# Designs tried in a protein design chat: miniprotein binders against Putative transposase y4zB. Part 36

Target 1, 356 residues: Putative transposase y4zB, of Sinorhizobium fredii (p55729)
Amino acid sequence: MITTGTPTTRRSAAGTAGADLCPVERCGEPARPGGRLERQQPSPLSPGQRPLADANARRPVAVFAETFGLLAGQLDRQTRREGRAMLRLIDSTPIPLGKLCGWAKSNGRIRGMKMHVVYDPDSDCPRLLDITDANVNDAQIGRTIAIESGATYIFDKGYCHYGWWTAIAEAKAFFVTRPKSNMGLKVVRQRRIKVAEGDGFTVIDDATVRLASKGDSKLPIPLRRLTVKRADGDTITLLTNDRKRPAVAIAALYKGRWQIELLFRWIKQHLKIRSFLGNNDNAVRLQLFAAMIAYALLRIAARLNRITMPILRFTDLVIRCLFERRDIAAIERPPPVNPSHRRPRCSPHQMSFAYV
Key: E = the ipSAE of ESMFold2; O = the ipSAE of OpenDDE; V2 = 0.75 times the mean of E and O plus 0.25 times the DockQ between their complexes.

## First folded at step 23 (miniprotein)

Design y5 (from v3 with K32R K47R; at its last look DockQ between E and O 0.36; V2 from the best seeds 0.64)
Fold by ESMFold2, look of step 23:
Order: C-alpha cells, then structure tokens, then sequence
Structure y5 (fold): chain B 356 residues (1-356), chain A 80 residues (1-80)
C-alpha cells in the first residue's frame, strides 16, 4: 500500500488522508496478518534479516499512522475556535540511532532519523509531517505544509527558504522565525515599542528591515526584526512578515514554541531510543507512531478529566495507576513531586525559551 | 455526548487492529505502549459514559476489557 524503495519516499500518493480534519498525508488499508513471524532482534545486521523495502513490512506502519490521524482529527474537532488567529508551530527533533544501525544516514552531526511535527497549541493537536533520514533539510519538509490564509507559522532558523517565506506572505499568512547568523539585514526604519515588557521577556528593538545585498531580489517582501531579552539573560533575534501586531505579542507567539519542545521531551523520555540499536527503519517508525498515539490519548484523557498538572507528571501518575489499581479520574490531588532535578534531553540544534 | 461515543467506537476498532499487529510482531516495547493506551482508553470511556446508551457503553467496555486482558497475556508471554 505504501510505495517502497527508500525510507524517504513516504509522501502521499494521489489519495487522501483517512481521518477528518487530519493533516496526515499517508493513508492505507489495514493488512491482515499473514502468519509470518517477525521478532525484534538485538541487531538488524544479522544475515537472516528481511529487506527494509519489503511492502509487507510497511503495512503495520500504515495502520499506526491511520490511528494517529483519527486521534488528531478528534482533538481538532473537540476544540472551539475563536476568530481566525490560527497558530502552527513547526519543528523537528533528531532520533539518534547509533553506529550499530548501519542503515541509518548521517547529517554530519548525528546518525539516525528526524521527526517533523506541526503543532496547533489551540487544539493541543500534534500532526506528524514526516519521519525522514537525518540528512533531509528541515525547510524541504516545511515546504510540504498547505499554507492556510491568516495563520501564523512559527519555526526555527533551520526552516530558512526565501521562496517558502514568500509563498506564506502571498497566501496572506504570517511567519515568526530566527535569522541565520550569516543573514545580512539592512534597517529601513526603527519602530516604536509602546509595550516592551512581556511574560518573562523584554523587547529591546523593533525594526523594519530588508536583505542587505541587491535589494529585494532574493526575498521580495517587507521584513520586521525584533530583539528580545529573556529574564534569564538570553537575547534572541526574531524575523517576521507581520507588520501589524505589537512586538510583545509577536515575541509571545515565538515563546509558545516551548509546547512543541515539551512534546519532543515527552517522546524522548518515554521512547526507548537506546533499544533501537539493531532495529530497522520500520521498527523505529512504529515506535514513534505508538508514542504519538499515546501522547494524543494522554491529552484527550487529561482534557476530559480537567487535569492541569504538567504532562510529564500526569504520565507518571497514569503509569502508577497500572501498578496500584487506582482510577485515573481520581488524579486531582497528585502526590508531591519527587526531588529529581535532572533536565530532560532536548534537540541540540534548536533554540528554546525557558519553560514556565 | 453521542458524537463522543461514536468517535470512541471508531478509535476502539482501530486499536483492536493495532493489537492484532503487535501480537503478530511480538514486540515487547509496542506491547508496553498498548498497555498505556488501553488504560487511557478506559479512563476516556469512563468519562464519556456518564451520558450515553447503556447497552452501547457496556458493549464498548467489554471490548476494551477483552483488549486489556489480551495485552496483559501478551506482556506476560514476551517478558518470560
């Protein structure tokens, strides 16, 4: 059902997704079990391993993807929209697979794969764009997103593609991003900052800018640059095509990217990444989709039970209920958090605001 | 609401298919993910069952209980 030949050839055929309001592009028919046994191996390099491109090996991935698509659609439908200010957080996270996974590609920094996600914070709805080799450019995947007029797309500097930014502007949509360090910008006009103080940050500069070299030939849209100092001392530069919203509001939108970083932290803490040694491409995809399905169910359960605790703590309490036979719905007064100060792992290629 | 029950029924059918594939694959990590999923589905059903057709709710609960038992058996077998 899914075409094979390369792990990166996973984009949709002419068909449509099988879930309402779901942005997932792949949908296939479930396969019946054929009686062939496939057991998890310590090493995928054993001589008896089945080829990665086998179409039968792809059928379980399609079923997991369809299930996630249904859940994402249910999350989206359960959220009441107010106005037209839709937010789309875009990010990727590396999935390091180690040296013993000889099938995995390298981007010069890591060997493995990348998981690319679009997240709607209003519906608490993650959408999985793709799982690619580590050497696939972020902007290449970002360009596959259908641009929604009026939406605001928030992404990091790895998504720099002037043609795509122009397409966003032409669709009457907005972006908020970070400039690459080598991007030459010329200040056209300073902008007045009426309200500089935000939640945990201060806007210290706001300017209309253009690309420095040869006018607007590479990026024929007006740009706005903000400089934002966080309360912890970090200073960050933002670029946007949004010339109307106050600077403090735009900086707050970028701060909201922490929500997708929380998703990635959750996945990495609950995904047994080190057990991927010796696995194949399909096994990695199955576990990533399983994690996404579990995350979506966790968000639905938390919403229905009006749970307000951090998702990492709620996950821990749900797991405890498996062993203590307590009703998950009774988790309204969680026990005190155990004294553990360890920071969660995060992608080293991405900038983040401090968590609140 | 009736729409929530219909959505849950669709989800449970898909979950049953996931379980069939995980049983075929024999992957203990996927089975552990399914255990977490079924416990979350139980909590979800309990909340949406407050309003709904009692006969349909009982049918869904029985199917969910069966899936939970199959996952427990699978994990016991795979963890030996």
Amino acid sequence: as target 1 above (356 residues)
Amino acid sequence: SPEKIKEFEELLRKFARLLEYVEELGDPELARWLLLMVRLLEAILKRIAKEGDPEKIQDLREKLDEAHERIDQLLSKLEE
Scores: ipSAE 0.744, ipTM 0.946, lowest interface PAE 0.6, mean pLDDT 71
Fold by OpenDDE base, look of step 23:
Structure y5 (fold): chain B 356 residues (1-356), chain A 80 residues (1-80)
Amino acid sequence: as target 1 above (356 residues)
Amino acid sequence: SPEKIKEFEELLRKFARLLEYVEELGDPELARWLLLMVRLLEAILKRIAKEGDPEKIQDLREKLDEAHERIDQLLSKLEE
């Protein structure tokens, strides 16, 4: 039944309260010369903070580096026995440090450090080149690499150094990179495309090129520019000194850069950078080396167990087994992929090309 | 192979030095990394054991078990 009721309107209006213009009193007395603010010297670290600073300064980064070097040497020696092509992926990853790391430099985007790695994709062996400030240019670190004759160096457009590319060519090595958009290249000769399709690439262009600027003296090496289309429709331009390999094979080598990104993703996933005891350079270096040592041990364990699963899946299983106190030797059967675990939306295919 | 065991012994000596330093530093994140490392070393040892002298493999196992216990004790002390 019950019906009611409407109630009403009320409007209420009012108040206009006034703009009282408090007056412009002129008092012009000349401000006396401001006392020289003595820059208080930063108070000497309290006696209790010195032991922590000294303990942090004594952090034996060298012993961690030596341990990683030993493991990397073991992984590399196994691959050299197989006579495979020497591939060297070169990349860097930013290690973001929080605002609490007042010591960390900024690249204008991220405050933190940068880890520089050479990766052998055939051995799945990382080598740490350096851990630097975030503002260090990749091309500066790339030049510190000992050039191996017959090796193929694969790196992004960040590693643009003409003298280093010349040194690679002089050492009878190869490089595959992307030209910068401002790199003036002149076509010398169009090349015959022998293999138009392969490895999920279609070859659009293959040309012998030179630097267009009168400074042929800056890059006095034969260059080849490749333009390839991927299966997803994206077009990539590559620059190489390799005059022999098919364009699709060179594109496949450059695609292989995703393997080093998997390493970087794994490291970042397991680095609890926010929990560093003593937010200092040495603490970050120690954890980065610890992560690299653990990764190298995972690769050794995977090889010894003849594990054919993707390394990330193996690492995830090992980590789960460690947290669950299960025997790592029992990892022979991957637990059924619970389909409810959304594959990280970064399909291997999508992430490989976010660096385009 | 005898070479793999020798390489493992050298690695274990380096690992023992890492443990000593992490014990001195009292860093729980480094201790968690060492726990992962020791378990991986155990898994590696289980695979190379088939190719090694049993006495030598037993000595290496005991050294890993000791290292594992020290890491567990360190983690316990750092989580209190």
Scores: ipSAE 0.717, ipTM 0.936, lowest interface PAE 0.5, mean pLDDT 76
ESMFold2 (binder alone), look of step 23: mean pLDDT 87; pTM 0.845

Design y6 (from v3 with K14R I44L; at its last look DockQ between E and O 0.40; V2 from the best seeds 0.60)
Fold by ESMFold2, look of step 23:
Structure y6 (fold): chain B 356 residues (1-356), chain A 80 residues (1-80)
Amino acid sequence: as target 1 above (356 residues)
Amino acid sequence: SPEKIKEFEELLRRFARLLEYVEELGDPELAKWLLLMVRLLEALLKKIAKEGDPEKIQDLREKLDEAHERIDQLLSKLEE
């Protein structure tokens, strides 16, 4: 694998100076003894390490981000209810930029960037946590979240960091995740399952557990393990610090991660990655925020027209209707579709504009 | 709803600002995103127009139509 290096300031090699042309020694300035690193004052320093060509692109990123924030706030106010559980879905998605984007960094699997999102399913809109180079670890970004007391954080096994899980518990907050395959667990006590049946799954085990403990891997909090059989027959294991909610409710929270996966699929289907070739990371950031603004507008439109279909289906039909001039409100009952063909067929972002 | 119309006015002002930057940048992909956004704004305005002040609604419609035309002209200009 080849990693693209960070741009660096280049300096010309110093020219040769004739030291043998100094016939007179000075006897009035003793040499300074010591092992200290010499100060480089007043050596010339780089006036800035930012290309001038990027200056115009940086200002618009903030404007796009602020516009997205306004829309996210509108969605939150429209769905706010007293006493609702605070749910925070956390995930990231790679944004591959290809090998020809020399400015993009690699994490050994992809060359590009990564978008880190905290999603509130009640507002149906993401909150952007960060956009990073692809080599930034998920748990490093997840740890930057200001922990809200009473909130439940749902994330995958890539967010394994015992210190962070401890901080969540100490803040009187909760997490739901999956254990890593090599995570040793010891059953402390079996728990009774009063309601096992959920939507598309059945809880088949519920236990209080502890780490088997190794070396410096410390997790000094009570843990609960659920075993869940999904409708397709697969069995998964969930891990949480929530000792009070019913097992079926906790499993349903983890299943709800599908909502952030839908957002990521939507964004990726409408990003024209090949159109990024030759651009900088500000151009990528602008398109990501544009996609998020469009997504928020789609959520608002769906709610105002009482659309109940999944957002990916609604987006596909809106794009088709823009081409056919159908009323968006009439989309609720679209013609029959084949689920295996849910990719965008006629995206305005993928349509060629006439150059002729 | 008067509150919805006021929110739409602010959103449209913000959208006009986005369009100014996209026109300056000359980025065809961002222009395509703005085309989708303006169509969604048109649908939103149609939904809220039934309950709004007719003069306000007409003003918003005219501003939105102007933004849409500017986006079409921008995309045509980026034809190469």
Scores: ipSAE 0.700, ipTM 0.932, lowest interface PAE 0.8, mean pLDDT 71
Fold by OpenDDE base, look of step 23:
Structure y6 (fold): chain B 356 residues (1-356), chain A 80 residues (1-80)
Amino acid sequence: as target 1 above (356 residues)
Amino acid sequence: SPEKIKEFEELLRRFARLLEYVEELGDPELAKWLLLMVRLLEALLKKIAKEGDPEKIQDLREKLDEAHERIDQLLSKLEE
């Protein structure tokens, strides 16, 4: 039943516009001469911050580096016994440091460090070449690599050094890279394409080339330029001293660079760069080596357990099991992938071409 | 194999020195890396144990257990 009730209206109030005009003129007393801004010397680090900075500066990155070197040596020795082709992926990753890292140099885009890695894709064994300032050129670090006879070095256009490419060829090794756009190449001879398609590539061009400039003296080695089309439509040009392998096989080797990007993603995912105690070069190096040691141990564990799943999936499972206090030895069955957390399936295809 | 045990012992000696440095640093992120490392070393030891001298495997297990406890104590101290 019950019905009620309406109530009402009320209106009002319009409160006023007070315009107060407050006034005029007060006179121009003369600007007293500019007191010399004493450059406040940066306040000396408080006595309590010096011990932490000095302790962090003296701690041997060397012990972490040696521990990583030991593990990397174990991973490499296992693969060499299998007689596989010696592949060496060379790449670098920027380690972005925040504005708080006042010591970190900039490459004009990123302030921070750069980690340089050689990766054996058959052993899945990383070797750390160096940890440098972000402004160090990749080609400078590439030249520090001991050249192994019969090895194939795979690197991007950033590793452009003609003397180093000559040294690779002289050592009876191979390289696969991308030519820079400003690299004048003259066709010496068109090559017969024996295999037009393979590994998701179509061969467009295969030629013996040389430098167009009188700089045959700068790169006095037989070169081959390959142009291949990928299944997604993208065209890539490669440069190599390998005169024997099919063009599609060389393209497949260069595609394999995505494996080192998986390592770099894993490291960046697990590095809490913002939580570095003391925000110094040494602290960054220690965490990078700690991550590399952990990665090497994960690879050894994966091999000893005959894990057939992708290494990133294994590492993600191990990390989850660690947080859940589960036995790592029980990681035989991947937990059901919750389909809702579509982490972007970086299809192994899509991300490899962001560096193309 | 005796060679795998010797390689593991050297790795464990290196790991102990890493732990000493991290204890002295008091870096909670390095301590979390060491916790991952010790658990991986335990998992490796379980695989080597099938081929090793039981007494030597037990000595290595005790050293890992001590290292694990020290890491857990360090993490607890750094979370306070």
Scores: ipSAE 0.624, ipTM 0.897, lowest interface PAE 0.7, mean pLDDT 76
ESMFold2 (binder alone), look of step 23: mean pLDDT 86; pTM 0.835

## First folded at step 24 (miniprotein)

Design z1 (from v3 with L11F L36F; at its last fold request DockQ between E and O 0.47; V2 from the best seeds 0.63)
Fold by OpenDDE base, look of step 24:
Structure z1 (fold): chain B 356 residues (1-356), chain A 80 residues (1-80)
Amino acid sequence: as target 1 above (356 residues)
Amino acid sequence: SPEKIKEFEEFLRKFARLLEYVEELGDPELAKWLLFMVRLLEAILKKIAKEGDPEKIQDLREKLDEAHERIDQLLSKLEE
């Protein structure tokens, strides 16, 4: 009677990867300006790269910026004539620079730069606020925007600055944002939700709120808090000074932030950061401006052709048509995505517009 | 509209200056961006041409063709 001892399989405890909660950066006091940023001398470029790096360092980024500003102004003027609501999406995107860019600063996550954009969703008009080091705070750059009376500024929790929100309200403008989790809000009054259902979301709470702390002096404006349940089940809180618009309209405005994310996705897909001639700040700025100019021209071309498809899809079709020498006007129907056609081997010299 | 033609011409003047700087620098990635831009400008011009003075549209077309040729020459030179 051979007793077969069953081996007890030790269940390896799956270590729960603790989601490192981003440390709540205390709104610290203004750091004294005294740190001499030792300009780390750029690593000596090879002798053949020096002339190109020096030429790149002398480039007037201003000419590219002015050229972009011209197109952005053309796109904006068309929308102003239509009498549309002044919406301003404010967001930033990190531009990751590889180890080759020894000069690039790190934000602790990404070494590189950060592009800060104001986007008008009605005009599909981007405006560049700034191109900064990756460690520059969004709320610092957001405060540089000229506040337009009657405009609605839509931005994420990264743009938390009470003085700026007060300035928006004082200018008779509006903001829609997400409060930080540490923002103590006291309900002053529950608001009646007349229409709860929106496109892919439900408004579940609407309240007039104030700061809970003695810090009413830090944000002396009437506030409204919305709680919105998305179709995916996620719940988000919104904060606004807009006391008049329906809750669903405020939530829809915040949903519209995806449009600026599409711009950033497009830019990142087309930036060949590894092929920069010279590892300098100006070369990166020039490609960012070139991408923004090209995006603005795509928007103009899309409008002139009455293109209703998403800009990313239009861009992919335009690129295919330009490479296939087809007329852009013939982009009425996307070719049927035959899943069996191997991705055409874009020549390595072609901008590989990776459809993500 | 005459306004769109004027805006297009103003942009082409700025674009020509971008091309000069990209030629001076020999940046193949910027040259590829300019090639993409010029092709978009050609497509835009085809749409606005219906509303413009024929002589003015021809002048703008010739300026685009010149810019396209200069970009192609630049790209060819940078691939050698």
Scores: ipSAE 0.713, ipTM 0.935, lowest interface PAE 0.6, mean pLDDT 76
Fold by ESMFold2, look of step 24:
Structure z1 (fold): chain B 356 residues (1-356), chain A 80 residues (1-80)
Amino acid sequence: as target 1 above (356 residues)
Amino acid sequence: SPEKIKEFEEFLRKFARLLEYVEELGDPELAKWLLFMVRLLEAILKKIAKEGDPEKIQDLREKLDEAHERIDQLLSKLEE
């Protein structure tokens, strides 16, 4: 397992439009390429009519998506058998494709697509993948996630939708998030903080709160606000519907969200984005699913070999072992690094995640 | 454990299907991803193989070897 102690600031999520993400009424879903995960179903190739031609146009993406779903499901069942907490980290990252990809839409900052991930830190792999146009807001995707009773969903302020937060609470599930800057809150009562010190942070406030404007009519669930001072000096505010867990435990759950940022960094470093020039939606989706399957397998291999180094470094060493045709099990004692050398260039017959 | 062997076998069936599609598409980047995956699967199988039916383990190893050879052949063909 690869773990860093300090959350990385997300750059890609900051491009999401803010104030229009919390409507009272439902928003229609924007037009998307026909590769949404919940709409893909496995189908055999058979002789047939016009509807089968539509299914065949999406079949390769659906097969990759289904394969990823199988692997994620296997890891999820193992984690549940071990009695671990049901944690679900939710985030998104842009996949910029540039102007030459004329088929790609723009959100005003980036022309391209957006990858949305539900990550299970206990099984140490991504669990859900959706790929959308860049102009799709995070909250629209958040509302499509099947809510699991007893789970805790951890996401940033871009996932603000009061109806969805209500649905989480009604399903006997929990969320931990950040309030939007324009979200007016009133303290109903203070809560006692018995343990304030956590790993790299201090909880300095814990309160029961409600919306300041129309009160509970917009959000008819109990809300709890935490103020957390991080060791890096910045202070953050968290919102949750969890009234039982200690404040320090809730803050630690949110701190653990950085693990999904490591996944995003890994994906971006190992995609050949330039190879998407002139390609289409399906080509991008296929490579993203392939990368996600590879990441999940990499985490399984690392766990079985008891590897504790950061995932980016482990990836580099695995590539070197594959290039040198060495046993991957020997990575527990990585070879000495030469600081004057970079990773080997891409070989036509070996996988490479770097280009120069 | 036997459960890990069963899950490995289930995934390997799906992996074989991915390989069929990548061969049909002729996409060198996807083929490179499959090469990375098959090498990870080989390492995973080595670690879980101590538990389970030796005949089943050998069958899985042979299927992985075949997949690896097919991926190498595909990459070589695409260099032509």
Scores: ipSAE 0.751, ipTM 0.949, lowest interface PAE 0.6, mean pLDDT 72
ESMFold2 (binder alone), look of step 24: mean pLDDT 86; pTM 0.836
ESMFold2, fold request of step 25: ipSAE 0.712, 0.748, 0.732; ipTM 0.941, 0.949, 0.947
ESMFold2 (binder alone), fold request of step 25: mean pLDDT 86, 86, 86; pTM 0.835, 0.832, 0.837
OpenDDE base, fold request of step 25: ipSAE 0.609, 0.630, 0.583; ipTM 0.906, 0.913, 0.900

Design z2 (from v3 with L11F L36F E69K E80K; at its last look DockQ between E and O 0.42; V2 from the best seeds 0.66)
Fold by ESMFold2, look of step 24:
Structure z2 (fold): chain B 356 residues (1-356), chain A 80 residues (1-80)
Amino acid sequence: as target 1 above (356 residues)
Amino acid sequence: SPEKIKEFEEFLRKFARLLEYVEELGDPELAKWLLFMVRLLEAILKKIAKEGDPEKIQDLREKLDEAHKRIDQLLSKLEK
């Protein structure tokens, strides 16, 4: 199988993560809406789309997934040899497929699938955790991660599950997240902030906290709350079980989540959604794995070639080099050649700037 | 860098298998993804080749050039 095994239960999309309470149905225990659904139910196909669907054999999905796994493993081993603390950004993004894809499930806001990613920002090391129907709960998938001792897991408030946070702490690992609004927290002790200023933010409060009143029995671990003022004017609250790192360092880790948002935006901008209409589940998976492999290679190439421009701009330059090589006139009937007037062929090295 | 060359060779073997499947499928979208990937592999090889065994590096270049040509031919065929 190319994904972590199918979820044992699914939940209807009416339960999206829009609440600031942490009840079972809202914080990561999946509701069971009446059974399991197989991933590969075929959609009804129009006659004009049948040849494409026939071409997408299930075996190529496994080969693409294995290839991505090799690349991710190579990057992960490099990080471990360098002795750096392991960071794990966790997030998911919807992949909308539109109303014409009858095989795709709806979560009440979109019809399609959802991609769940674990990402190491220091090594540009993405890992695909799962590709699911759109109605699968994020915390249900997040709990399938094998917890690595010493690692720091960074995720949004949609991954609120007290049992999972407890498991992270028991494995001697760390998390950094945001509390849901209306999560009752009581200050146990104020902490002194030695260094408050970070890159684009200021830590304005640091406290040991507990869940208010009877909540301590549900989350029997030490909690730390940070209040962070961003340069853009927003104030955010962070929760962690990390009692030792400076507050500014913890806030910087959470700020680093922007990198997984760049990955998601990149994938969505380069994914050909229109070509998925009428296709089966495997066709979507093939393109998602291809995009993940390409993104990982793109980050490696940019790093080695010292590219400092934004990743979206670098992608556009590489695509232009592809188009120039594939020009119909150049393949079939090359233009009369004067080397001094010929457009140069593009390579990432010839476009190199300092790596960021 | 010897480790990076070994890792590159391992990935290129997997990439060659991806290309075989995409040629059988005849899928132009996947072929475009492979073209993008091969261009990135060319840039990566150019940077890691500086300290590698010249015979191994030449072998990898030839395999990569052949993959690139096959992808170009596949895309041209699928456009007709």
Scores: ipSAE 0.746, ipTM 0.948, lowest interface PAE 0.6, mean pLDDT 71
Fold by OpenDDE base, look of step 24:
Structure z2 (fold): chain B 356 residues (1-356), chain A 80 residues (1-80)
Amino acid sequence: as target 1 above (356 residues)
Amino acid sequence: SPEKIKEFEEFLRKFARLLEYVEELGDPELAKWLLFMVRLLEAILKKIAKEGDPEKIQDLREKLDEAHKRIDQLLSKLEK
């Protein structure tokens, strides 16, 4: 009697892929003044690429910039007519240029360029501040923005400049940021939190603060510090000159920074940096402006169609419809994501809109 | 609104200049961006057309169709 023991196949539990919330980039320490950047001479373009590279280098980025500026102005004018609060998200994204772009500068992490954007979250309107070398400091570019009275500027700890924060306050504008860890703040007064609970966060501290150092002369404005616990358990500190708005409203404004991160994600997904005709600064700028123009047109099309879905989802549907020659007006219902359909092998020549 | 049509026409004039530059550059990635843009403009025009002068809307449609044709010709040239 040979007892055939049936092997119990342990069903491996399919680990729920937790939506990786974008890792808060640990601001690494200030890179020591690194050695002489040897100007690696740009690898000589092949003789056939030189005319195209020279043509690309001569093309005015201005026409693309003006075209984007026109659309950005149209999107902004619509929001101003609605009487919405003037919000201005300021952020930057590195545009990584591969080894092929021998001309591109490095910030020590990424070789490439940096795109600096002001974003109005209420209009979903991006404005390009600048396209710089990857080594340009965010706070340098942030200071070039025209300060609008009554506007609220929302930016990360990279935009730490006391004179600029003072100028925002003097213009009767507001800022919401994260203080640097080395920013000594002294509590002047604890503030009562009337409502602590927000959407996916709790305000745990609210205080009027000042600089702890004799450097009150460097930041002669009334400050408020918030401490916010996120649903993920992470605690963040916010700094603002807005002494009036509820703590939860200030924290919600800072939470809204994710919208500009979505824009940057979208741009990066659609940039084919490796296929630039002529590995030059101008070609990169042209593609960045083309992506921004396309994004602005997507926002206009989304508004005209009363699209309530996230812009990235709308963009993916639009692109699928455009490739399938379907009418964009038929985008009312996303096709049921049948999880069993193998990702269509987008031909390598199609813009592979990787669903992240 | 008449304002949206005017804004659209102003944009098309700038878009035509972008197309000229991309034709002269021969950049296939910029040409693909322009193809995406023209298709978005067609979709936008279909929505604003209900509020515009029919003759003006037809003129704008013809300009888009010409731009689309030029982009397709450019892409077909750059794929060879």
Scores: ipSAE 0.724, ipTM 0.938, lowest interface PAE 0.6, mean pLDDT 76
ESMFold2 (binder alone), look of step 24: mean pLDDT 86; pTM 0.833

